# Ledger of designs, part 1: miniprotein binders against q53ft3

No score or structure here was measured in a lab: all are predicted.

Target 1, 195 residues: q53ft3
Amino acid sequence: MFGCLVAGRLVQTAAQQVAEDKFVFDLPDYESINHVVVFMLGTIPFPEGMGGSVYFSYPDSNGMPVWQLLGFVTNGKPSAIFKISGLKSGEGSQHPFGAMNIVRTPSVAQIGISVELLDSMAQQTPVGNAAVSSVDSFTQFTQKMLDNFYNFASSFAVSQAQMTPSPSEMFIPANVVLKWYENFQRRLAQNPLFW
Unless a header shows other numbers, all headers, positions and changes below count from the first letter of the chain.
F, E and O stand for the ipSAE by ESMFold2-Fast, ESMFold2 and OpenDDE, each averaged over both directions (binder to target, target to binder). V2 = 0.75 x the mean of E and O + 0.25 x the DockQ between their complexes.
[cut] marks letters that were taken out.

## First folded at step 3 (miniprotein)

Design c3
Fold by ESMFold2-Fast, scan of step 3:
Structure c3 (fold): chain B 195 residues (1-195), chain A 80 residues (1-80)
Amino acid sequence: as target 1 above (195 residues)
Amino acid sequence: SEEEKLIEEVKKLLEEALELIEEALKKGDPEKALELVEIALFLFRWALLLARKLGDEELIERIEYLLKLLEILLEELKKK
């Protein structure tokens, strides 16, 4: 019913069903994960009035799971991205013990999805402040991206002699989009703050 | 208020979608970039529905422009 995506890893589409209404994905090496995307597969929608509460769990120092509510997925919002970086350090107060190095086996985190009534979900509060960008950052990024694309596209305007373009529609050659994408990639590599 | 809640939800969806697009643009892997862009498109479509409920015409236009650019990018990434 669900998929789980982490950048740089194979998409998981086979959640482990641990109860009639509960599904789990394993996240090995979760310390390297910043964001997790959870989405519904197109084959099975939620029943009327139901949705999915999405939880994140990591093992504490005793190996016991610490569950946190990340958010929700519904038929109307069938995908969501969650920031999990910092949840481990923000939840558990870690106290150094005389600078001792306690050896532990590598941890495996989990994403849990619980199918619940929408009314019940509305009464729950997810872990706060998962947003990375401010309104200003968002506005600046979208403006730079649009400006970059329009400036690049206009510089490569092409007339199709063998095709008469319709006056009622805009024509953007595929090669112009590809060149814009390559240019944008190059600029990001040289200066990540360019946008 | 309800409108403040909707504005916050739209903003969150747009931020999530933009993060996915940034990841896609930084990757040299077309397959992974394609996956991220498809998810971002889904989030933008959801944000558009909420923006229409708010009646924020400027926000609606901006999201529509982004969707158009992403659809073009998506088709280019699908190219074999």
Scores: ipSAE 0.000, ipTM 0.168, lowest interface PAE 14.4, mean pLDDT 61

